# Ledger of designs, part 4: VH-VL binders against Protein FAN (NSMAF)

Target 1, 98 residues: Protein FAN (NSMAF), of Homo sapiens (Human) (q92636r189to286)
Amino acid sequence: NISEKLHMECKAEMVTPLVTNPGHVCITDTNLYFQPLNGYPKPVVQITLQDVRRIYKRRHGLMPLGLEVFCTEDDLCSDIYLKFYEPQDRDDLYFYIA

## First folded at step 14 (VH-VL)

Design j2 (from i4 with light chain S28R)
Fold by OpenDDE, fold request of step 22:
Structure j2 (fold): chain C 98 residues (1-98), chain A 122 residues (1-122), chain B 106 residues (1-106)
Amino acid sequence: as target 1 above (98 residues)
Amino acid sequence: EVQLVESGGGLVQPGGSLRLSCAASGFTFSSYYMNWVRQAPGKGLEWVSAISGSGGSTYYADSVKGRFTISRDNSKNTLYLQMNSLRAEDTAVYYCAKGYDEVGDTYEFDYWGQGTMVTVSS
Amino acid sequence: DIQMTQSPSSLSASVGDRVTITCRASQRISEYLNWYQQKPGKAPKLLIYYASSLQSGVPSRFSGSGSGTDFTLTISSLQPEDFATYYCQQDWRYLTFGQGTRLEIK
């Protein structure tokens, strides 16, 4: 959407029970996007920020690198877990969602 | 009540080996990272090693990489530290310390054992 | 690696005094900073976590503040049992401790 205002983009991984996919995260004033490099589960995962009901900071190993994003939909597939490569990227993204 | 009890410390010659144990109780052991932290006589605290709740991930300080191995047996609520190729500078009190919950965001050592002394000397 | 530097390395104070210990990180670590107390021959005890959160069971005279690179541990009114060595520890990138601050009775 050309009318969206870009806030941040960075590299990250989307973690699911079956697979971890590297890709890029992009957050605008209205949406959170994840684009996996391998195009799975789809070329672009989109979450409307208004549908986010809660977000949690999580650690990965000895670094604070994780975010769990829960949406209002009853679809379990709407929830995502993002793992970042830099703690600052995690906190920056959290700032725009929380 | 959370309890951590270290054992296995003692006197060993340089190049020798020693295995430390830490018996844990009072919490869901497998849900937490566990750590070894050491303190040389009259010196400060130094983090040595950490292991995830499942044991699938291990971490080491550069000073002990390749020589020390951390492991755990969740069925026995026990943490281990296998120390090989010991050096004089490894002489210290070794503490086991409870780490963060797998669902948490902060990593503080909220519980410590009383420590076990390891002396490496010829 | 992140280096933690405490100041001062040692200080003397009297019962009832307000005591302040500082800890500086070599890079920004947000609020991922913890404080410990250690008495001779004893294991460390957690006082403060995440820069300013008081650990359960710790007296309210202890408080922590700061974010980024500069942090402070404050004891509002020093008690006899507070004479000990204090350590800061970061958990932003791996785990490292400050060199310690020894608090002695004047």
Scores: ipSAE 0.836, ipTM 0.938, lowest interface PAE 0.5, mean pLDDT 95
Fold by ESMFold2, fold request of step 22:
Structure j2 (fold): chain C 98 residues (1-98), chain A 122 residues (1-122), chain B 106 residues (1-106)
Amino acid sequence: as target 1 above (98 residues)
Amino acid sequence: EVQLVESGGGLVQPGGSLRLSCAASGFTFSSYYMNWVRQAPGKGLEWVSAISGSGGSTYYADSVKGRFTISRDNSKNTLYLQMNSLRAEDTAVYYCAKGYDEVGDTYEFDYWGQGTMVTVSS
Amino acid sequence: DIQMTQSPSSLSASVGDRVTITCRASQRISEYLNWYQQKPGKAPKLLIYYASSLQSGVPSRFSGSGSGTDFTLTISSLQPEDFATYYCQQDWRYLTFGQGTRLEIK
């Protein structure tokens, strides 16, 4: 936050079991942030990049638009699942996490 | 042992209709996107249409949009292509092709049927 | 729409030759490029996916490279069974095939 270096920002959707929530994603040199437009489940979802253990690229429809991020070694459910509108944004964000 | 078997090809007049089928076996059919890909005689491959595993999402090449309808029946492990308002340009071998499993990232066609020929001429 | 252009359109070569086929995308597609082999009267067969990953059961004389807009399929030493038509296909944004490269015996 205070001395973080912003790498990129774009629009995306957060995928949950019940809903898909549009919002803004931002990645810095230390954190991934997602701000849902409707404030649900919370105003800002934050993941410390140092805590990331697994990340997977996913396809949605006919374009490679998804990222699934885990902060655990073997849990079945991801800590955040993002669906991008553009495949380049997904790949750029993947580059900063992986 | 993945197998895809197309049927329903034949000779049809311009403006006519034809329905293609593809019988699938050897994999969990409902888990995969399925596709139609065609090849005009002596020409290259052209992707035509795709459908999601559930059947909830469908996609079409611009050249067939509004004339062709892709569908599937997961209880019969069968993919369909309803072709209406057929034109001479639709003359091709039509292949059924297996897409991705909705957990992967890449969309290669790893299994193909042997194709069924559709000829549109007077 | 992303157009895929293959070069050359046709090529004659001898058994044992090293062959290179090129595929160019009209816009950047990262590594989302697949290669297929097709023999007359047969369905296409997947050779390579994601630019450079060899499909299981495909001989190691086949290799793929490239990223962005320019991609190459290489056959290091042609065998008699390699005379066929080769297609590239992008999977970055919908699905588009190249026009094909016909590889003939000299």
Scores: ipSAE 0.736, ipTM 0.908, lowest interface PAE 0.9, mean pLDDT 93
Fold by OpenDDE, fold request of step 22:
Structure j2 (fold): chain C 98 residues (1-98), chain A 122 residues (1-122), chain B 106 residues (1-106)
Amino acid sequence: as target 1 above (98 residues)
Amino acid sequence: EVQLVESGGGLVQPGGSLRLSCAASGFTFSSYYMNWVRQAPGKGLEWVSAISGSGGSTYYADSVKGRFTISRDNSKNTLYLQMNSLRAEDTAVYYCAKGYDEVGDTYEFDYWGQGTMVTVSS
Amino acid sequence: DIQMTQSPSSLSASVGDRVTITCRASQRISEYLNWYQQKPGKAPKLLIYYASSLQSGVPSRFSGSGSGTDFTLTISSLQPEDFATYYCQQDWRYLTFGQGTRLEIK
């Protein structure tokens, strides 16, 4: 959407029970996007920020690198877990969602 | 009540090996990261190693990589530290320390054992 | 690696004094900083986590503050049982401790 205002973008991984996929995270004033490099499970995962019910900071090993995003949509697949490469990227993204 | 009890410390010569144990009780052991933290006589604290609740992930300080191996037996609520190729600078009190629950975001050591002394000397 | 530097390394104080110990990180660590108390011959005890959260059971005279690189542990009114060594520890990137601050009776 051309009218969206970009807040930030960074590299990250989307963690699912089956696989972890590297990609790019982009957050605008209205949406959160994840684009996996391999196009799986979808070419682009989109979450409307207004649909976010709760977001949790999660730790991955010895670093605070995770975000778990829960949505109000009926689609249970709308919930995502993102793992960042830098703790600061995680906190920056959290700032725009929370 | 959470309890951590270390054992296995003693005197060893340089190049020798030693295996430390930590018996845990009072909490769901397999749900928490566990750690070894050491303190040389009259010195400060140094994190040595960590292991995830399932044991699938292990971490080591650079000073012990390749020489120490952390492991756990959740059926026995026991944490281990296999120490090989010991050096004089490994002389320290070794503490077992409870780490974070994987649902958390911070990593503080909220419970510690009383430690076991390891002395590496000729 | 992140280095933690405490100041002072040692200090003397009297019962009832206000005591301040500082900890500086070699890089920004947000609020991922914990404080411990250790008495001679004993294991460390967690006092403060996440820069300013008081651990359950710890007296309210202990408080922590700071964010980024500079942090402070404050004892508002020193009690006899507070003479000990204090350590800061970061959990922003792996786990490292400050060198410690020894608090002695004047």
Scores: ipSAE 0.826, ipTM 0.935, lowest interface PAE 0.5, mean pLDDT 95
Fold by OpenDDE, look of step 18:
Structure j2 (fold): chain C 98 residues (1-98), chain A 122 residues (1-122), chain B 106 residues (1-106)
Amino acid sequence: as target 1 above (98 residues)
Amino acid sequence: EVQLVESGGGLVQPGGSLRLSCAASGFTFSSYYMNWVRQAPGKGLEWVSAISGSGGSTYYADSVKGRFTISRDNSKNTLYLQMNSLRAEDTAVYYCAKGYDEVGDTYEFDYWGQGTMVTVSS
Amino acid sequence: DIQMTQSPSSLSASVGDRVTITCRASQRISEYLNWYQQKPGKAPKLLIYYASSLQSGVPSRFSGSGSGTDFTLTISSLQPEDFATYYCQQDWRYLTFGQGTRLEIK
């Protein structure tokens, strides 16, 4: 949506129990987007920020690289786990969601 | 009560090998990262190695990479450190230290063993 | 690697004194900084985690502050049992310790 105000973009991975997909994270004033490089599970994962119920910082290995985003109780399938390559990117994204 | 007890330390010649053990109790061992931290005589603390709860991920300080191997046996609640190609600078008290529980965000060593002394000398 | 530098390396103080120890990171590490106390012949003990969170069981006279690159451990009123060596440790990128600060009785 061209009317959205872009806050940040960065590289990240979306982690699922089956696979980890590298991609691109983009957060605007209204939405969180993840675009996997391989287009799986879909070209773009979109989460409306207003639907975010809670967000947790998670540690990945020996670095604070994880972010778990939970949506409304009625849409749990929208929950995502993102792993960043830099802790600062993780914290910056958390800042715009929390 | 959380308890960590190291063993296996001793005197070894340069180039030799030694295997340390850490017996853990008082917590769900397999749920936590475990660590080795060492302290040379009269010196500061140095993180050596870490291993994930499942044992699937291991990490090493550059000073020991390629020479030390961390492992664990969750069925025995035991952490290990295989030390090969030992050098004089590896001489230290080696502490077993409890790490994070894989659901948190911080990584502090909230519990430590009493340590076991490793002396590498000709 | 991230280097942690403590100041001072050693200091002398008296019971009842207010003591401040600083720790500087070679790069910004947010609040991912912990403090430990170690007495001779003993294992380290966690005092503060995440820059300012007091570990359970640690006396309230201990406090931590700071964010980014500069951090401080404060003992509001020294007790006899507080004379020891203190270490900071970052967990922003892997795990590294400061060189330690030895707190001696004056």
Scores: ipSAE 0.817, ipTM 0.933, lowest interface PAE 0.6, mean pLDDT 95
Fold by ESMFold2, fold request of step 22:
Formats: sequence, C-alpha cells, structure tokens
Structure j2 (fold): chain C 98 residues (1-98), chain A 122 residues (1-122), chain B 106 residues (1-106)
Amino acid sequence: as target 1 above (98 residues)
Amino acid sequence: EVQLVESGGGLVQPGGSLRLSCAASGFTFSSYYMNWVRQAPGKGLEWVSAISGSGGSTYYADSVKGRFTISRDNSKNTLYLQMNSLRAEDTAVYYCAKGYDEVGDTYEFDYWGQGTMVTVSS
Amino acid sequence: DIQMTQSPSSLSASVGDRVTITCRASQRISEYLNWYQQKPGKAPKLLIYYASSLQSGVPSRFSGSGSGTDFTLTISSLQPEDFATYYCQQDWRYLTFGQGTRLEIK
C-alpha cells in the first residue's frame, strides 16, 4: 500500500447474521479495510472504494452507529456491515466513502 | 390509521406500584421500537424508556433505572410499563410513542397516544 | 448526557408574523434533531425530523434548519392554529427533549 494515503482508523464491529466481530477499521484514499481481532472470516476484509455502489447509515439501539456498504446495485445483502462504538466515527467514515 | 391507547393510570401512594398498558393498532407493532415519554403537570417532555421490536433490548432514563420495567407482548400488540417504588416526582402524564423502525438512522416519535395520568401522592 | 436548551422560553406574536425558535445542544449532534408541536391537553405532534425534513401532513410554512449545536424552527406566516408549545429533541445519543417554547397570541 505504498501509494495509499491513510484518512482515518478506528475500532468497530463487523455485523454478520451469526455474530458481531470486533476489529479495526482503516480507510485510505482507495480502500476500506477491516481487520477482525479473531481473524474470522479472514485476516483482512478489503473493499475497493471505486467498487462501492450504495451506502446506508443505520441505527443500533438509541445511537446512530451502523454503516452498510454495498458493491452491488441490486443485492439485498451488504458486502460489509460495520457497527461503530461512537456516532462520530461512523459519520467520519461515511464522509470518506460518500 | 395508527392508534396508541394508554391505560392503567391513577392515584398511588409513594413507594407503591402501578402498571401502564398501551394498546397499538394500524401498524406492524413488532417492527418498531416503542417508548414511554412523560410530562409532569405544567412541565416539558421527558423520555422514560424504550424497547426494541422483539423485546430483546430495553433502555431507561437514569431517573427510573431499577424502578421501572418496560415490556411488550407482540401477540397482543401491547406495550407495558411496570412502575415500582413510585415517588412524588414520577407524577406525570405518561405517553406511549412509536419510535425507531429498525431500518433507518433517525429516532423521531411519529405517533403518540393520548396519555394516561399517574399521580403519586399521600 | 446531552442537554437541549430552547430560546426563548415563551414569545408572543400575531397572525401573519414570521416566528423563529432556537434549540441549542450541549455538544455537537450533527443533524439529529427533531421538532414537535403540542397544543393544550393534547399529545405532541411531529413537525420536523433530521433537522430539516418536513413530516408528512405538516404545512409547508414550517421549516427547520441547523447542524452541529444550533437549530432553528421557523414558521413563515403564523396561523391561528399554530399557537402551541414547541419542543426540540435530539436523537444522536439517547433521546433528550428541550424544555419547550410557548408561543402565545399577542
């Protein structure tokens, strides 16, 4: 990632149908990375920002903490669903994708 | 049309208990967070408690934690508030309010009941 | 814990006036701010959500603006049915109401 410029990083959880996996989020000028602490489903999940087609803000409980990212126009299931611990981190990451 | 109808208010002594009910109709009850919001006479609005559509998550204002319990019965489209260890400062009109749709990002109260009055006095 | 402060606490106005009511948050809340109208003896009614989105069935003379900590509800031409108490409510972190602004007839 010699050519990539880091924009931000923070802690978050990846939401899946079965579990919520805590990890680290990093966004650069070209990619979104998520590194789950337990290595599941893989050591690093990568999404090329150029491939992003839809992005939605979601709420968890009484705080706006969720971000759903789709690399498809029509699929019902997101490519990654992140739950942040702080609403500002969610909004900051949204800013760099949108 | 969406309707929310509260019941169970009344006069109760300090330290007493009371259970409020809210009958819901005109929408898919289990798809929404439901809320209790109260208003003391001549005062403003205060959020009290919220419960998720499934009933799996509950939330309370600090002023009522440990004393009030929110619950719901989705088979009867009914929201409840069990109020224990009541104090004079709990005297208010209690409103049932429809909240978060579990999809979007915002938490506005788009439908409210008429309210039920709870008076805590010797 | 986010505190919401409305100004003024009350105001007096005439039919046809332009009215503004402000709401200030104790910390930044982005655009997570809703407005309600409450008439005497009635439940509150949602007017505006997400700072500026008009609720269905609400007259277009109502508008909301603001972001961060400072928010405004505007009634462009006051009508007789608009005399009421107005509340703001944040939904950024839990749910907190302002203390209310009572709008009275002059």
Scores: ipSAE 0.734, ipTM 0.910, lowest interface PAE 0.9, mean pLDDT 93

Design j3 (from i4 with light chain S53E)
Fold by ESMFold2, look of step 16:
Structure j3 (fold): chain C 98 residues (1-98), chain A 122 residues (1-122), chain B 106 residues (1-106)
Amino acid sequence: as target 1 above (98 residues)
Amino acid sequence: EVQLVESGGGLVQPGGSLRLSCAASGFTFSSYYMNWVRQAPGKGLEWVSAISGSGGSTYYADSVKGRFTISRDNSKNTLYLQMNSLRAEDTAVYYCAKGYDEVGDTYEFDYWGQGTMVTVSS
Amino acid sequence: DIQMTQSPSSLSASVGDRVTITCRASQSISEYLNWYQQKPGKAPKLLIYYASELQSGVPSRFSGSGSGTDFTLTISSLQPEDFATYYCQQDWRYLTFGQGTRLEIK
């Protein structure tokens, strides 16, 4: 719908097996969005929050910066893996999903 | 049973070098960040250095950057600390400590060795 | 750099007392705070991680609480074996320890 309520946005990286992609993360009352900054106009990644089944906090080195989001109960590979630049942004996003 | 055994401490003059070792057993060594933590006599704990399970990432406290080098040999389950350009303020018991398991979110030191004493004195 | 300040620096208490030790961070660290016990001449031992999670094998008389900047370690009924120095350690940004709190059994 045309009216979504934005909860937060921040910079983050999407982690894939081949590369990390810097971009923007937005979360609303219904969706999680990730838009890569490099190689725009690559498709925006969109995850409907109602479809989220598992979510895990992860650490990168000496800071708690990672978030894995799964839309299935059984898959080994996450639907999106985000690495934040600030731990508070990761925890804030986690709060809006959990 | 997890065990960590440090060795290689001793008396050294300022400007000298020492190499510490930590023999690990009872866990999958390559799956964990390993750490050095030191404690000067009568003082508190100070984190010194960390290394990732593969050895690909290393981290240092500002007080030791450029002088100390952390490394590991996963085939021998051994952690090392090469200490160069030693100063009097490096005098401490040095502990190796098992840390982050690379799948979790927290970085607690769940197992420690008994430490090895390094004394830097002229 | 996040500085961790413990209070008190030392205290004495009797067996059976409830003891509280405080740790304050110079900025918010969420719940990323661990507690250790160290007896004289021994290595530290992990008690609590993630502010309130009890490490396996640690007696249930130990508990942790807090979030943000203010954290407490509580021993609900002090035992003679609890004589030690206690350290907090944050793992939110790098790794730093508090200066320690020495607990003496009267």
Scores: ipSAE 0.711, ipTM 0.896, lowest interface PAE 0.9, mean pLDDT 92
Fold by OpenDDE, look of step 16:
Structure j3 (fold): chain C 98 residues (1-98), chain A 122 residues (1-122), chain B 106 residues (1-106)
Amino acid sequence: as target 1 above (98 residues)
Amino acid sequence: EVQLVESGGGLVQPGGSLRLSCAASGFTFSSYYMNWVRQAPGKGLEWVSAISGSGGSTYYADSVKGRFTISRDNSKNTLYLQMNSLRAEDTAVYYCAKGYDEVGDTYEFDYWGQGTMVTVSS
Amino acid sequence: DIQMTQSPSSLSASVGDRVTITCRASQSISEYLNWYQQKPGKAPKLLIYYASELQSGVPSRFSGSGSGTDFTLTISSLQPEDFATYYCQQDWRYLTFGQGTRLEIK
């Protein structure tokens, strides 16, 4: 949506119990987007920031690279776990969501 | 009460091998990363190796990579460090140290064992 | 790799003194910095984690501050049991320790 104000974008992976998909994260003033490179589970995963119930910083191995984003309790399937390649990217995204 | 007790240290010649053990109790062992940290006599602390709760992920300092192998047996609440191709510079007190849990974000060593001395000398 | 440099390497102080030890990271590590105390013949003890969080059971005279590359450990009023070696440790990228600061009795 070109009307949205872009805050940041970076490379990241979306981690699910079945698979980890590399892609791009984009956060605007209204939405969080993840675009997997392989188009799975869908071309673009979108989370409305207003629907975010909580967000947690998670450590991935020996680096603080993870974010777990929980949406409304009525839509648990929209929860997302993102693993970043740089800790700074993780923290920057957290800043815009939290 | 959390307890970590190292064992297996001793004197070994250069090129030799040694296996350290760390018996853990007082916490859900399989939920935490575990670590080995060593300290040469009169020197500072050096992180050596880490292993995830499940054992699926292992990490090594460059100084020991290819020579040391960290492992764990969660059924026995025991952490291991197999040390091969030992060198004089590996001489140190080796500490077992509790790491972070799978839900944490920080990685501090909140509990340590008493350490076991490894001496590599001809 | 991230290098941690402590200052000073050693210092002498008296009971009751205010003591400050610094730790510098070779690159920004946000607040992922921990402090440990070690006495001779003993294992290290965690004092501070995440730059400024006091570990449970640690006296309030210990405090940590800093973010980015520069960090400090402060003992507001030195007690006899505080003479020891102190280490900083970063957990921003893997795990590395500073070289240590030996705090001796003047």
Scores: ipSAE 0.825, ipTM 0.936, lowest interface PAE 0.6, mean pLDDT 95

Design j4 (from i4 with heavy chain E108Y, light chain S30N)
Fold by OpenDDE, look of step 18:
Structure j4 (fold): chain C 98 residues (1-98), chain A 122 residues (1-122), chain B 106 residues (1-106)
Amino acid sequence: as target 1 above (98 residues)
Amino acid sequence: EVQLVESGGGLVQPGGSLRLSCAASGFTFSSYYMNWVRQAPGKGLEWVSAISGSGGSTYYADSVKGRFTISRDNSKNTLYLQMNSLRAEDTAVYYCAKGYDEVGDTYYFDYWGQGTMVTVSS
Amino acid sequence: DIQMTQSPSSLSASVGDRVTITCRASQSINEYLNWYQQKPGKAPKLLIYYASSLQSGVPSRFSGSGSGTDFTLTISSLQPEDFATYYCQQDWRYLTFGQGTRLEIK
């Protein structure tokens, strides 16, 4: 949406129990987007920030690289786990969501 | 009460091998990262190695990569450190230290064993 | 790698004194900094985690502050049992310790 105000973009991975997909994270004033490089499971994962119920910083290995985003109880399938390559990117994204 | 008890330390010649053990109790062992931290005589603390709760992920300080192997047996609540190709600079008290539980964001060592002394000398 | 530098390396103080120990990171580590106390012949003990969170059971005379690259451990009023060596440790990128600060009785 061209009317959205972009806050940040960075590289990240979306982690599922089955696979980890590298891609790009983009957060605006209204939405969180993840675009996997391989287009799987879909070209773009979108989460409306207003639907975010809670967000947690998580460790990934020995580094603070994880971010777990939970959506409304009625849309749990929208929950995502993102793994960043830089701890600062993780914290910056958390700042815009929390 | 959390308890960590190291064993297996001793005197070994350079190039030799030694295997340390750490017996854990008082917490859900398999839920936590476990670590080895060493301290040379009269020196500071140095993180050596870490292993995830399941044992699927291992990490090593550059100073011990290729020589040390961390492992765990969750059925025995025991942490291990296989040390090969030992050098004089590996001489230290080796501590077993409890790490994070994979749900937090911070990584600190909230519980430590009493340590076991490893001396590498000809 | 991230290097942690403590200041001073050693200091002498008296019971009742206010003591400050600093720790500097070679790059920003946010608040991912922990403090430990170690007495001779004993294992280290966690005092502070995440820069300023007091570990359960640790006396309130201990406090931590700072973020980014500069951190401070403060003992408001030294007690006899506080003479020991103190270490900072970062967990921003892997795990590394400062070289330690030895606190001796004057």
Scores: ipSAE 0.790, ipTM 0.927, lowest interface PAE 0.7, mean pLDDT 95
Fold by ESMFold2, look of step 18:
Parts: structure tokens; C-alpha cells; sequence
Structure j4 (fold): chain C 98 residues (1-98), chain A 122 residues (1-122), chain B 106 residues (1-106)
């Protein structure tokens, strides 16, 4: 009986072309989860870590707060784009994915 | 080659105003954050202000908030700093500096102008 | 606000010496630390970015190291043209320079 091991959780925003949605992010040994406060686009967004193909650290102005995750080699739009409130949370979560 | 040329410095009374300009060439100006960094005579470097490539985001050091306004005209490849309510402590060489490329994760100043001197005295 | 403190504030050294300049951040900045050289009357020049990456065109005698709060710029064999003031700058949370370290050639 294999159970998921929680690595970390924090607050973040999911960035889309139209809107930025605050929510809760957590990462386990197998999945990245984002739970938007307003339920859009879903009550929980899930990405299986083994499906991740590209990941980029991004800057928001004068702080390194962005994380862009692709589960494809060629798509122009990320599967999820997270903006953190604290740079250390972004780097900690990056560590668990990369 | 990247070139940045500042102008508009000079002597001004306390409470006065100046507008600095920085003419940019040799790179896609609108793709980069641009900055003003100043250095008082005999002192260290102080970041003053930054503006995003589009001009949509602006940032200021606390020492200049409400008095200085950064702007850019991407059709003229020119960066500006409007300095109002000048104080003696604003006396410095003002550098124009090329910053963040809006793609990466790091923010360093890889190209600088020669600087323009601003002196605030009675 | 992150404060950057350089040490020493000045030093003198001879051509050929190994020189070490340190920079300490008031809180962890991971590897988000850059180094600049400034000669009198000139604009600063980028040497090192992201703690240890050498900017193109910079001589290999310059190196950077450190993470977290403690960072070091090393000149392995000092040359006469290295007389300058050196600045660190963090880009973790806004942009802050250290106060500078003045290097004098004996």
C-alpha cells in the first residue's frame, strides 16, 4: 500500500492569460496540486511529476517568484504557471520537481 | 554594440526639478527592464528605479518614492527620469542601466551608460 | 529590506597576490548575488552573476562562490589593472548593493 509523501505546501497564485487565481499549492513525492480559492478551473488542479517535461524559473519584476511547468515538449502555453508570494517557496518547490 | 547615453544633468536648487534622458541603441529596447542607479560623490552604488519593457510596471527605492517618476518611450528608444522636489542628498552621478530581459530569473546590470551628474545645492 | 555588507572596506595587495573579498546578506538570498568592478570615473562592469557564473570577457582569474548569506569574490593572481572598487548586489528581493570594497595595488 503505497501512500503519497508530502514534501511541502504554501500559498501561491495560478497565472492564466485572463486571470490570476490565489490558492494553496502542495507537492508530494508523486504529484503537484493546486487548489484555487474560487474553484476555477477546477476544485483541484493536479500534475503528475513524472509527466513534467519542462520547468522554468521566472521572474516577476524585482523578485524571482514564478514557476512555469510543461507536461509537453512543444506547447507554447504551460500546463500550470505559479506565482509565489515568497522566493524561497518558489525555489523549494522547484527543488522537489527538478 | 549596446550603447546607453545619459543626458540632462546639471546644477539645481533644492526643491527644483530635472529630467534625465537615456538614449539606447544596439538591442531591442522594449524587451528589457531599464534602470536608474546613482552614486553620490565618493560613495557606493544605489539602485533608484526600474521600469518594465512595456512601461506597465514601475519600481522605486523608498528614498525617491513620490518625488521621482521613471518612464520610457519605446518609439524613441529613450528612458527618462523626472526628478522633482530635489534635495541635497540626491546629488550623484546617475547611470542608466540595462536590466532584466523578462524571460530569465536573474536581474543584473550588464550594460551601463557613462552617467550624468546631478548637483543639488544652494 | 536586504542589507549587503562587504568586508573589508578597503585593502592593499601586491601584483600576484590572491585577493578575497566577502559579501554578507542580512537574510538568505540563495545564489542571487552579482559582482561588479568599478574603476575611478567609470561606470561599473559586471564580473560575476548568480554567485559563481563568469560574465563573458571577464578574465578567468576572477571567481565567485557562496550561497545563502555568505559570498566571496576571489582574484587568484592580482594584476595592475585590477585596482578598483568592487560591489556585490543581490537580486533576490528588489535590488541592493553592498557598500563597496576598495582594492589598492601596493
Amino acid sequence: as target 1 above (98 residues)
Amino acid sequence: EVQLVESGGGLVQPGGSLRLSCAASGFTFSSYYMNWVRQAPGKGLEWVSAISGSGGSTYYADSVKGRFTISRDNSKNTLYLQMNSLRAEDTAVYYCAKGYDEVGDTYYFDYWGQGTMVTVSS
Amino acid sequence: DIQMTQSPSSLSASVGDRVTITCRASQSINEYLNWYQQKPGKAPKLLIYYASSLQSGVPSRFSGSGSGTDFTLTISSLQPEDFATYYCQQDWRYLTFGQGTRLEIK
Scores: ipSAE 0.720, ipTM 0.899, lowest interface PAE 1.0, mean pLDDT 92

